# Ledger of designs, part 10: VHH binders against Probable acid ceramidase (asah-2)

Target 1, 379 residues: Probable acid ceramidase (asah-2), of Caenorhabditis elegans (q09551)
Amino acid sequence: RKVDNPDFQPNCLVGGPDIYDPAQSEKVLWFDVNLDLPPRQRFQQIAKAYKKEIHAVFDVLNYFLTIIPGVNAWELIGNMTASALDKGMIMNPYRDEVLGIAEVLDVPLGNLVFLNLFYEMSRFCTSIVAQTEDNKDLYHARNLDFGQLFVWDIAAQSWGLTEALKKVSVNINFFKNGKLLFKGSTLAGHVGVLTAMKPHKFSLSMNAKVQPDIINVAKWYMGAYENTDLQFVMYFDRWLFENCDDFQCAREKIAGVKLLTGAYFILGGANPGEGSVLVRNTTSVQFERKLFDGANDWFLLQTNYDPDKDPLFIDNRRDPGNACMNKLTRANVGMKGIFTVLSSKPNLNKTTVHTVIMSVTKGYFETFIQKCPNPCWAF

## First folded at step 21 (VHH)

Design p5 (from m3 with S53T Q114D H115S)
Fold by ESMFold2, look of step 21:
Structure p5 (fold): chain B 379 residues (1-379), chain A 126 residues (1-126)
Amino acid sequence: as target 1 above (379 residues)
Amino acid sequence: EVQLVESGGGLVQPGGSLRLSCAASGFTFSYYSMYWVRQAPGKGLEWVSEIDTEGSYKRYADSVKGRFTISRDNAKNTLYLQMNSLRPEDTAVYYCARDKGEYNPFGTWEEWFDSRGQGTLVTVSS
């Protein structure tokens, strides 16, 4: 179960200098998305504001794919994805919301939709849910790691995709009937949420599995699921916040939904002890870990590996993260403490885009663009 | 109250053409994607076609692709279905339907819409 990274030693920052500065979270902008608008219009303000930055993400992906000689792979994957969309493989309102973004960006629709699939497959993360010592608050946080392309930017000393994604990190207040419904963190150009909270109700983050269900993805491209309810996990997350008002509702819906590929759902609630990690395959819950369930105590930490499997030796964020949480202790659970743990290496690495920290009970939601100073793990 | 009124159905010979219309009222028509669906005698509801709010994105069932054309006129609040090269298997009651604007991952495709009209009968026979 326990493996160490042979090239780098973990570095837990707990007990060191105070690195938590909540003012830095103000640099990640907030946008209001009105769900009462026609779907096509909902995200156009964000797309306009980040048009250049979204194009930069596309440029990085295009550059990587054009290195493969003999094939215009960017165009090919865009055409394949557009064909899947024509078969009804992405349902409204998400289809129409993506159409609205594509209209503003003036990009091929298939390439924009492909980005959604890429995000579905590529969420490498550390997620934490932790109960305070007085049982009054639960904190929920995650690092989002993106950087599976091997295009290293020598000037930036980082992955080109990761650096581009930092510039499109945004927060959204979702409104319905004139009232705030929930908050989420996402990437501009995308209509799902990566990390979200309904204040005083529940919170969710989700991590990809190391090995996605590529057979299901291939079937999706071939139209096998035409006019069915098959879901991208990130769209389902948004649906949860539109349609559930408590931890139990969210837990039940997560257990029952059909998914394109499996994922880890890290769920936090407003009441003491309401913290779970639900490990999903495409049809059912494989495992569930809960706060205070005999095997787990005041925190749960989830990366991208099933509970019964050891992480790869070059990607062991589990053991260092657990050790750093234990060094923090339950007494120091809070925004500062959790930020410090998630800024510790290797949970902070060169693929890390941002950290989101939430408190459901207090309604706190902070997003921090991360930087991993050298020496730092490549992933 | 949302109202959708289909018209233009009738009896035609195989190979003939019909143009269906759907007059919309009680909502802002240009805000909604629209569908045509049909129900053949003794069969369940079948999705036929859809069109986005601007008329720039259209999708068709394989059984009608190349023969049917969906369109809309947002100034007139009207949805159309031009049906060419009609076949006996196109015989059905045709309904226009308004996209719900939200999605239920635990439902079926018939939950894609929240309103439909009374229908107009198309009969294709010699």
Scores: ipSAE 0.354, ipTM 0.717, lowest interface PAE 3.4, mean pLDDT 85
Fold by ESMFold2, fold request of step 22:
Structure p5 (fold): chain B 379 residues (1-379), chain A 126 residues (1-126)
Amino acid sequence: as target 1 above (379 residues)
Amino acid sequence: EVQLVESGGGLVQPGGSLRLSCAASGFTFSYYSMYWVRQAPGKGLEWVSEIDTEGSYKRYADSVKGRFTISRDNAKNTLYLQMNSLRPEDTAVYYCARDKGEYNPFGTWEEWFDSRGQGTLVTVSS
């Protein structure tokens, strides 16, 4: 079928039929990653299981990045990224983990490293943290919107990159010292985490800013930040779950880390009221929005825009999302209610890969591959 | 207990060569990336080179690139540094170091490793 009519309107599904049916979601597999293994071996099982699907992602990116006949832009960006790797711009253990994936895939190392970094800079998302009425539970959820590319898949009536990313969506249990350390959702071939939770401790999702710090990215490729404390967010997120055991530790570290580009950190904790959105520039916190802080109440919703700025008129997921959460009410916060809000348009759109819903207090972590039924806007 | 023992240092004239060795014990050597670092008289630590677990990825400081070669023999639990075309500024105590397997985004490069040996002195002079 063809894309939806551009005259789309928001559609909040709260109060309608029950659409929450985990049995109908496309299966997202769980893998155990043992952090006690040498970094080179940690992700090889996942890479073997998803080799074909990872190659499909590479194929879509190659097609999109081929601008001029006779010039392979995918190869060019791969060579540039390999040069950055030679300058030490990717640190261990992440470098060795990516090398281990490269051993089992037949892809150029620079393109694989680029794929890992690309996920940092291209995410448009809706993240929600919400407190139940009885204060016994905190839900943290996110839609991953990815694939605003020109490659339209006629059979799926969706973006080619988005459809490929659905097929590489995986869940990971990270183990250290023989014990479960944290859970995460990621994309096969990536060694960072997109959405993660340390059960009974804290949860995190990260949303990209609409305006990337392209000058910093260029400086990074030129080696300007060799051996500095500058971090890609998704690698920092993984470090955070390995090294913090509560909401306050995570909040402090997010506030102090130096980043390649600004981002929104959506943080949930195990205690009532532990929900924050930290808006970061590269060096500091610009804003913090907190549950029950006078300006906010029982939920926080974050898309890809600073709280004091209006969204672009063609991409306003903030106002419909907030309206739908208010229609849900605090009394109905739960797996079903949050799933319903995140399945409401335009927060659900043709770029939406999956929805992750977490409960820190209960230790629940569930990933739902999303489909946006027509009529549905392309982004 | 992790043990790293450097050897092969000594006095050499400018333009000469030395090969340093580092004998590793108390851990599974093949599981860890390794570093060479050095400390010149009156100066702080300087990173020199690194090698991954299988020897397929190697990196060098600009000051030694093209002159030094890092290698490892996992069957012998030994790390090596071949030092050619030595210069007086290469005079230092050389240490081998084991990668921590974790990167602290709030630390400096000295926190890349969790263990180092006692060092071996290299003196380059006429």
Scores: ipSAE 0.234, ipTM 0.648, lowest interface PAE 4.5, mean pLDDT 85
Fold by OpenDDE, fold request of step 22:
Structure p5 (fold): chain B 379 residues (1-379), chain A 126 residues (1-126)
Amino acid sequence: as target 1 above (379 residues)
Amino acid sequence: EVQLVESGGGLVQPGGSLRLSCAASGFTFSYYSMYWVRQAPGKGLEWVSEIDTEGSYKRYADSVKGRFTISRDNAKNTLYLQMNSLRPEDTAVYYCARDKGEYNPFGTWEEWFDSRGQGTLVTVSS
């Protein structure tokens, strides 16, 4: 199970200088989304605020897809996705929400929807759920890694897509009936959530599988799921927080929902021991890891591989991450400790967009735009 | 109170045309996507068409695609369904329905709307 990267050595920062400094960190903006507004209007303020940056993301993707001279692949993908929409592949209210964003951005709907789908295929993430030594608190954290093979900038020594995504990272307070319902982190232009927390209730992050179900995606484009209950994971994530109020509810819904792609759901609750990783295919739970269950101890770390399988030898973030957590020890579980672990290489790498750290019990929610100076894993 | 009142139904010969109207009241019409659904005698409810709030997005069932056109006039709070090249299998009670604005991943498309009119009967017969 031990697979080392032949070119790079892990570097756990635990025991070193304090690198956790929210006051000096680049600020990720908070926006309010009022769920009582008509769907078309809900995300327009965010779209307006990040219009230029979202277009920059489109430019990077377009550049990447320009492989064959004379072929506008970006337009083609947009048209294909638009065709899928004509078959009802996105349901309300999400469809109307996306329409609202598209209107603000003045972009083809298909391209925007593709962007939303594209994030479903994010293949690089690290999620951690850990319980404190006194069993009073639970911390849930995530690195969003995305950008591999998408326009390497030699001068900047960075991925163009990763840098573009950093600029569209946003935090959202979701309101319903005039009250805060839950908090989430997402990318501007998206109506779902990548990482979210309902204070004193539960938290969630989702990692994509390295091997996506391409066949199912193709079926989606062909309209095979017209008027069905199939959902994007990020849309489902938001739905979950709108409709569940505790760990058990969330767990049950995650277990039963039909998904376009399989994924890893990292779930945290408000009570001791409520930490789980649900390994999902499109129809069922394949495996579930729980805190303090069996061989599992005070934390769970999940990347983009099945727990019982070896990661790709060039993408082993799991073993170093686990080692770093063990070095941290349960006594040092907290915002600072978890941040240090997720800032350690290779969990921190050139594809890392941001780090989110949550505490359901404390109601903490912080997002950090990440940087990985050389030497650093490029992946 | 949300009200949806369908009109324009009637008897028509195969190949004929009808235009259905749905008058909406009791809510801000322009804030809601709208649907047409139908129920044939002895059959279940069938999806027919949907339209977004601005009319920029329209979708049709395969059975009516190319023959039916959905539209709306937000200034008049009215939804329309232009039905051309009508067939006997189009015989049904036609309902306009308001989008619920919520989704249930464990439900069916029949849950997509929270209000529906009384319907108007369309009979296609020679």
Scores: ipSAE 0.839, ipTM 0.931, lowest interface PAE 0.6, mean pLDDT 92

Design p5 (from m3 with S53T Q114D H115S)
Fold by ESMFold2, fold request of step 22:
Structure p5 (fold): chain B 379 residues (1-379), chain A 126 residues (1-126)
Amino acid sequence: as target 1 above (379 residues)
Amino acid sequence: EVQLVESGGGLVQPGGSLRLSCAASGFTFSYYSMYWVRQAPGKGLEWVSEIDTEGSYKRYADSVKGRFTISRDNAKNTLYLQMNSLRPEDTAVYYCARDKGEYNPFGTWEEWFDSRGQGTLVTVSS
């Protein structure tokens, strides 16, 4: 059978009807996580509330990883991860937090730990930091694109993993010493945050690189990094929000941390001009793009490619996203304008789970489950 | 006030066995992962073993793996270290320590705990 490749052209919705409805953000529930509790207890309420939906995510991953005849890769990966866990490759408090979730879910610990690590390695996203025209506010937003596992659900006309992940999207208020410490969005069953903000201080989203450091991950499974300073990004993100109180602190720590694999750190702050994209390899900052740095102006947009590399032709969200931001203009930067840009195709696509829009200066944090009506890019 | 009191140390011949105990008080023992650490004369601290809150996951330093067994009894608020096949290089002051519940990615393993006991001396010599 000969099939032409469908042509789904970019479609910027700026200038069209108002599609921003903040009431839709109420569909993503908020949970409180008390960091003063023993780690084993911190996430059990969320795990109980989403037990069925988390199991559905496991089922999709199991299906995908067992379609190869003669190999149950889901079980194999679970066993390998359990072995790595016994070597102490995941430190407290994160190990105990995952143990608490496993207790509620009644699932193999190795598969749950793998799910947590899998979320770190698969963050395909569009992240935006933009400064308002009056320099009073900075907005930070992102689409989480997840589900590039080629398991198409014909009835939903969408990716099976993506649809399952929409149902586990949650917001968390993290409390310490009786006070709100920071806010984040995540997927139920995960102990990290995917997008987070310390209100009136700083915000962070993180995008995966398309070429992960798979050799380092393999070495990690072999025990090569036992008792080292190397970190998975999800552990570092949590530490960052627990231990930094401003943009400069966060920026310095992002620049100095040793990582198991590289990532793009999109950082926003409370003061004018505090917007950066730090491109990290395992040991250092490769590039930093900043608001108003001569090469960039009032916004930064980051997908999953280094600034000096062209995106793959099948996954060019950079150029349409930049064009749509320019069409919006600086004067229209805000919750409504940014939502419109991130709801424009192909930045909105069939793998898009949710959109998070934050304002550090105003303390706004809204998460929207996304749906991409046909015609829509598969990814 | 957090209190950790080690006991069971002493003089033992190479190849012998010893069982250390750590009595915990002043906190909810079952909420915390626990460590054994040791300090040989003139040396820095060395991590020996870890046990989770329920005793379901245990870790050991390579130098003691297969010879030492960590355990806990949450009903008695007590941590244990069974030491078998002792060697002269096991001579040290042994401390039990309570997990801090926080991890500093820029720090060393000594920052894993926030409290430790007074220690108990184990001497392995002929």
Scores: ipSAE 0.110, ipTM 0.597, lowest interface PAE 6.0, mean pLDDT 85
Fold by OpenDDE, fold request of step 22:
Structure p5 (fold): chain B 379 residues (1-379), chain A 126 residues (1-126)
Amino acid sequence: as target 1 above (379 residues)
Amino acid sequence: EVQLVESGGGLVQPGGSLRLSCAASGFTFSYYSMYWVRQAPGKGLEWVSEIDTEGSYKRYADSVKGRFTISRDNAKNTLYLQMNSLRPEDTAVYYCARDKGEYNPFGTWEEWFDSRGQGTLVTVSS
């Protein structure tokens, strides 16, 4: 069922004024992470730089979770997560990396780990992979939508969490053996990557499923997966970019890894036609979409719903997004064109934290902090 | 060049106590998380305990929780395992191991270590 919002109609900006300004991407800072350093030290620079802003994120979450008088839900969640840590649910080097961040921030370890887990499970995003007309380049982009249901600010007409997350958006150059290994965008305090690219090799973004596997998460908290091969994607993402050097390797590893929660993996490569969306459950690939698998399939757009199922009737970002891409046409695939599409409503909405646009073949990587001017969809 | 040398093992009666030490050299000890593992006769390797670089995080196997205490002295490049209320089932060769600093999603927990000592034998018997 398709339900239109009478107050907020989709608005594709393609064919309108040029809104792409690469200078705006410079507002998102770049940091270097040296993977040759001890894990505890790797992310401390970022934590120091964004200490205040990360605390603001904690404050928003704490505020939201204070829904029952006399119950400190934020503390409880922290304690529960800390208990999970004591059961060995987070492996090195990621544990030590988080410990290092926690030390800098002077926050409970459990709350910080919870935040990291939360980032993986609650991102409602739009991802796009598109091939240029001449088949020479591929562009991979995503909107990070995060903050829905967390503290609506009536005066600001925005989500408190979304605004807080905008302030902790960072880009990272990951180095190993003195050489750039891969680039990524994430949130300060996070030890994983949300959107990443190994130049001239492959790119990756991950969207959460609208219905996460809550049972597996509960089991994780209970310590059921101690010393097992099940893991959150944050562990896998880093490993993937450290250990794969091409699209096929990445695809194979994504297909084979065991996960605590399913997700949508949007993968881009360096060769023509190397674009895929892998729909994963915890054990296998449920469905895979590939570029040029169908008629006029020069792009793939993935939100938070299975490709073969209708989106939630109140959260249809897929159809407008597809329509906007079609309006763009293959001839206009590029940084500017893709930015315009992802800046179009409702793909751009009040939960949109930032837009990342990558080109594996060109080596481009740009992150844009987003704003959705009124009238705008809440999510 | 990395060396780990365990000591402190021996014969002890049930209910007794031992303190194991692991002397580390050839690397910056304070930069690495450390582990104790053990292998009983005829059995596989068993994880016992782990400690982070600063000693703020400690974890124990259920079989030793409440009886064993892991600690470290970074100034002395030494890892410790205080073992109390020892049981016959604690009989094993005990190894200290250095964290590899890498994780393989497709590997096993035994790959968490890039170096371990020769071990020290602990025998708990009446």
Scores: ipSAE 0.817, ipTM 0.921, lowest interface PAE 0.6, mean pLDDT 92
Fold by OpenDDE, look of step 21:
Structure p5 (fold): chain B 379 residues (1-379), chain A 126 residues (1-126)
Amino acid sequence: as target 1 above (379 residues)
Amino acid sequence: EVQLVESGGGLVQPGGSLRLSCAASGFTFSYYSMYWVRQAPGKGLEWVSEIDTEGSYKRYADSVKGRFTISRDNAKNTLYLQMNSLRPEDTAVYYCARDKGEYNPFGTWEEWFDSRGQGTLVTVSS
C-alpha cells in the first residue's frame, strides 16, 4: 500500500518558472588530478584547499557519536577501520592516495578511511538517464542525498552533515599522459568518484541500497574478507573510468565484479538506447533495466529500492520522480529540464547535497549545490 | 631498467634474527610502495609484508606479524626486512618487489607488483 505523506505533497516544478542557472554550477570548483603523479600526491591539493571544511565534516560526525555515553565511538570506529586497512582491503593506488590526504589533514587514518567508506552507506539518491527526442543525445543526472542520520539543526531546518557535505563538494578533471581522461564529482577527502563521465564514452552514478548489507560491512571490519576479491564500489567506479572506453565495457565489468555490498549502477553511453540500471548484489546482477526495453521507455529513474519492489511508503521518491519526468516529456530532455525534475520535491529534500547533470554526447558536466526551501521533506 | 637486489640471507638457528636488504635502482624508489614475498622449497609464492612510500603504513602476513619489521630508507633507495624469532617454517627465498601502482578488481595479490629481485635465501635450521 502506497501511503502518502500527510504533511508534504510532491511538487513537480516542470511547467513553472525557469530555475536552471548554469552560473550556479560555477560555485562548485574544479580541480585537476594528474594520474601520472605518485598516488600520495594526487589529491593533496584538494585536501589543502578544503582542510577546514573536511574537518568540519569530521566534527559533525564526532558530535553525533558523542551521544553514546561511556564510549568514544569516533575513536572506536577509527580503530576498527584502521584494522580493516591492515587487512589490505584498500588497494593501491587508492591506499596511497588516502595516505597522502591523511598527511595533509593531520587526521587519524582510520577516520579518513571511514569517511571514504561512509558514502557507500548513503541510502537516499536519485539517478536519471534519459534519451532526447531526436535520439542524438543522452542525459545522465543524480541527486546525492546524505545526512539524514546526523544532527538535525532546528534553527537552520537542515541536517548538519548535509550542510557540511555541501561545503566539500568538488569536481575533478582526471588527467593521464597530459590528456583529460574523465570528469567526476566527489567530496573533498575522497579518492573515489560519486558521479563521473568520460566525454563521448560513458557516464556512471551509483546508488546505495536502502537495505545495506550491514553484516557484510561488519565482517569487513573484522577482517573476514582478507585476501578475498571483494571490492569497494567507489574504487571500482573509478577503475572503470580508467580502464573502459565505452558503455559495453563498463557494463560487462559491472556485471562481473565481486562487491562488498550491493548497489545500483546507473550507466549511460554515447549511442542511442545506451542507458541502463544494473541492480547488483555481491556476486551477480539481480536485475537490469534498459532504455526502450520492455516496459521501459525514453528514461530510467532509480532511487534506492529494487525496481521490482515498492519503495518504503515514507520514502517514495520514485513515483513522484517518474511523474515529473513524464510531465517534462521527452521533448524537453536537456540540462534545464532534468535540473527542474531533480529540483522538484521530494527528489529534492533536506538531505540533498548536490545535483549533477551530465551529457556524454554533449560533453556537459555541471554540479549544483542544492537547497530545499521550506516546507521540505526531511529525507 | 628496474633493478632490485636482495641481500642479507643466510643460515640461522631457530629463534635467531636476520636483516634483509633490497637495493633498488632504475626508478624513483620513493614513488613506489614495496613488498617482501617469499617462496619456500616446494611451495608457492607467499606474501610477507608491504610498506607505503613514506613508511607510514605497514602490513604483515599473519604468519610473520610481531616478528618481522619492514622499513625503508628512501635516501638510500633501500628496503629492509628485520626478521626476529625465526622459525624453520620461515625458510625460503625472500624477494623484494615493487608495487605495480595499478588497481585490478579482477586480479590476485600476485599482480600487486611488476618487478621482483633474484631473491636471497634464508635457512632456519638447528
Scores: ipSAE 0.736, ipTM 0.883, lowest interface PAE 0.8, mean pLDDT 91

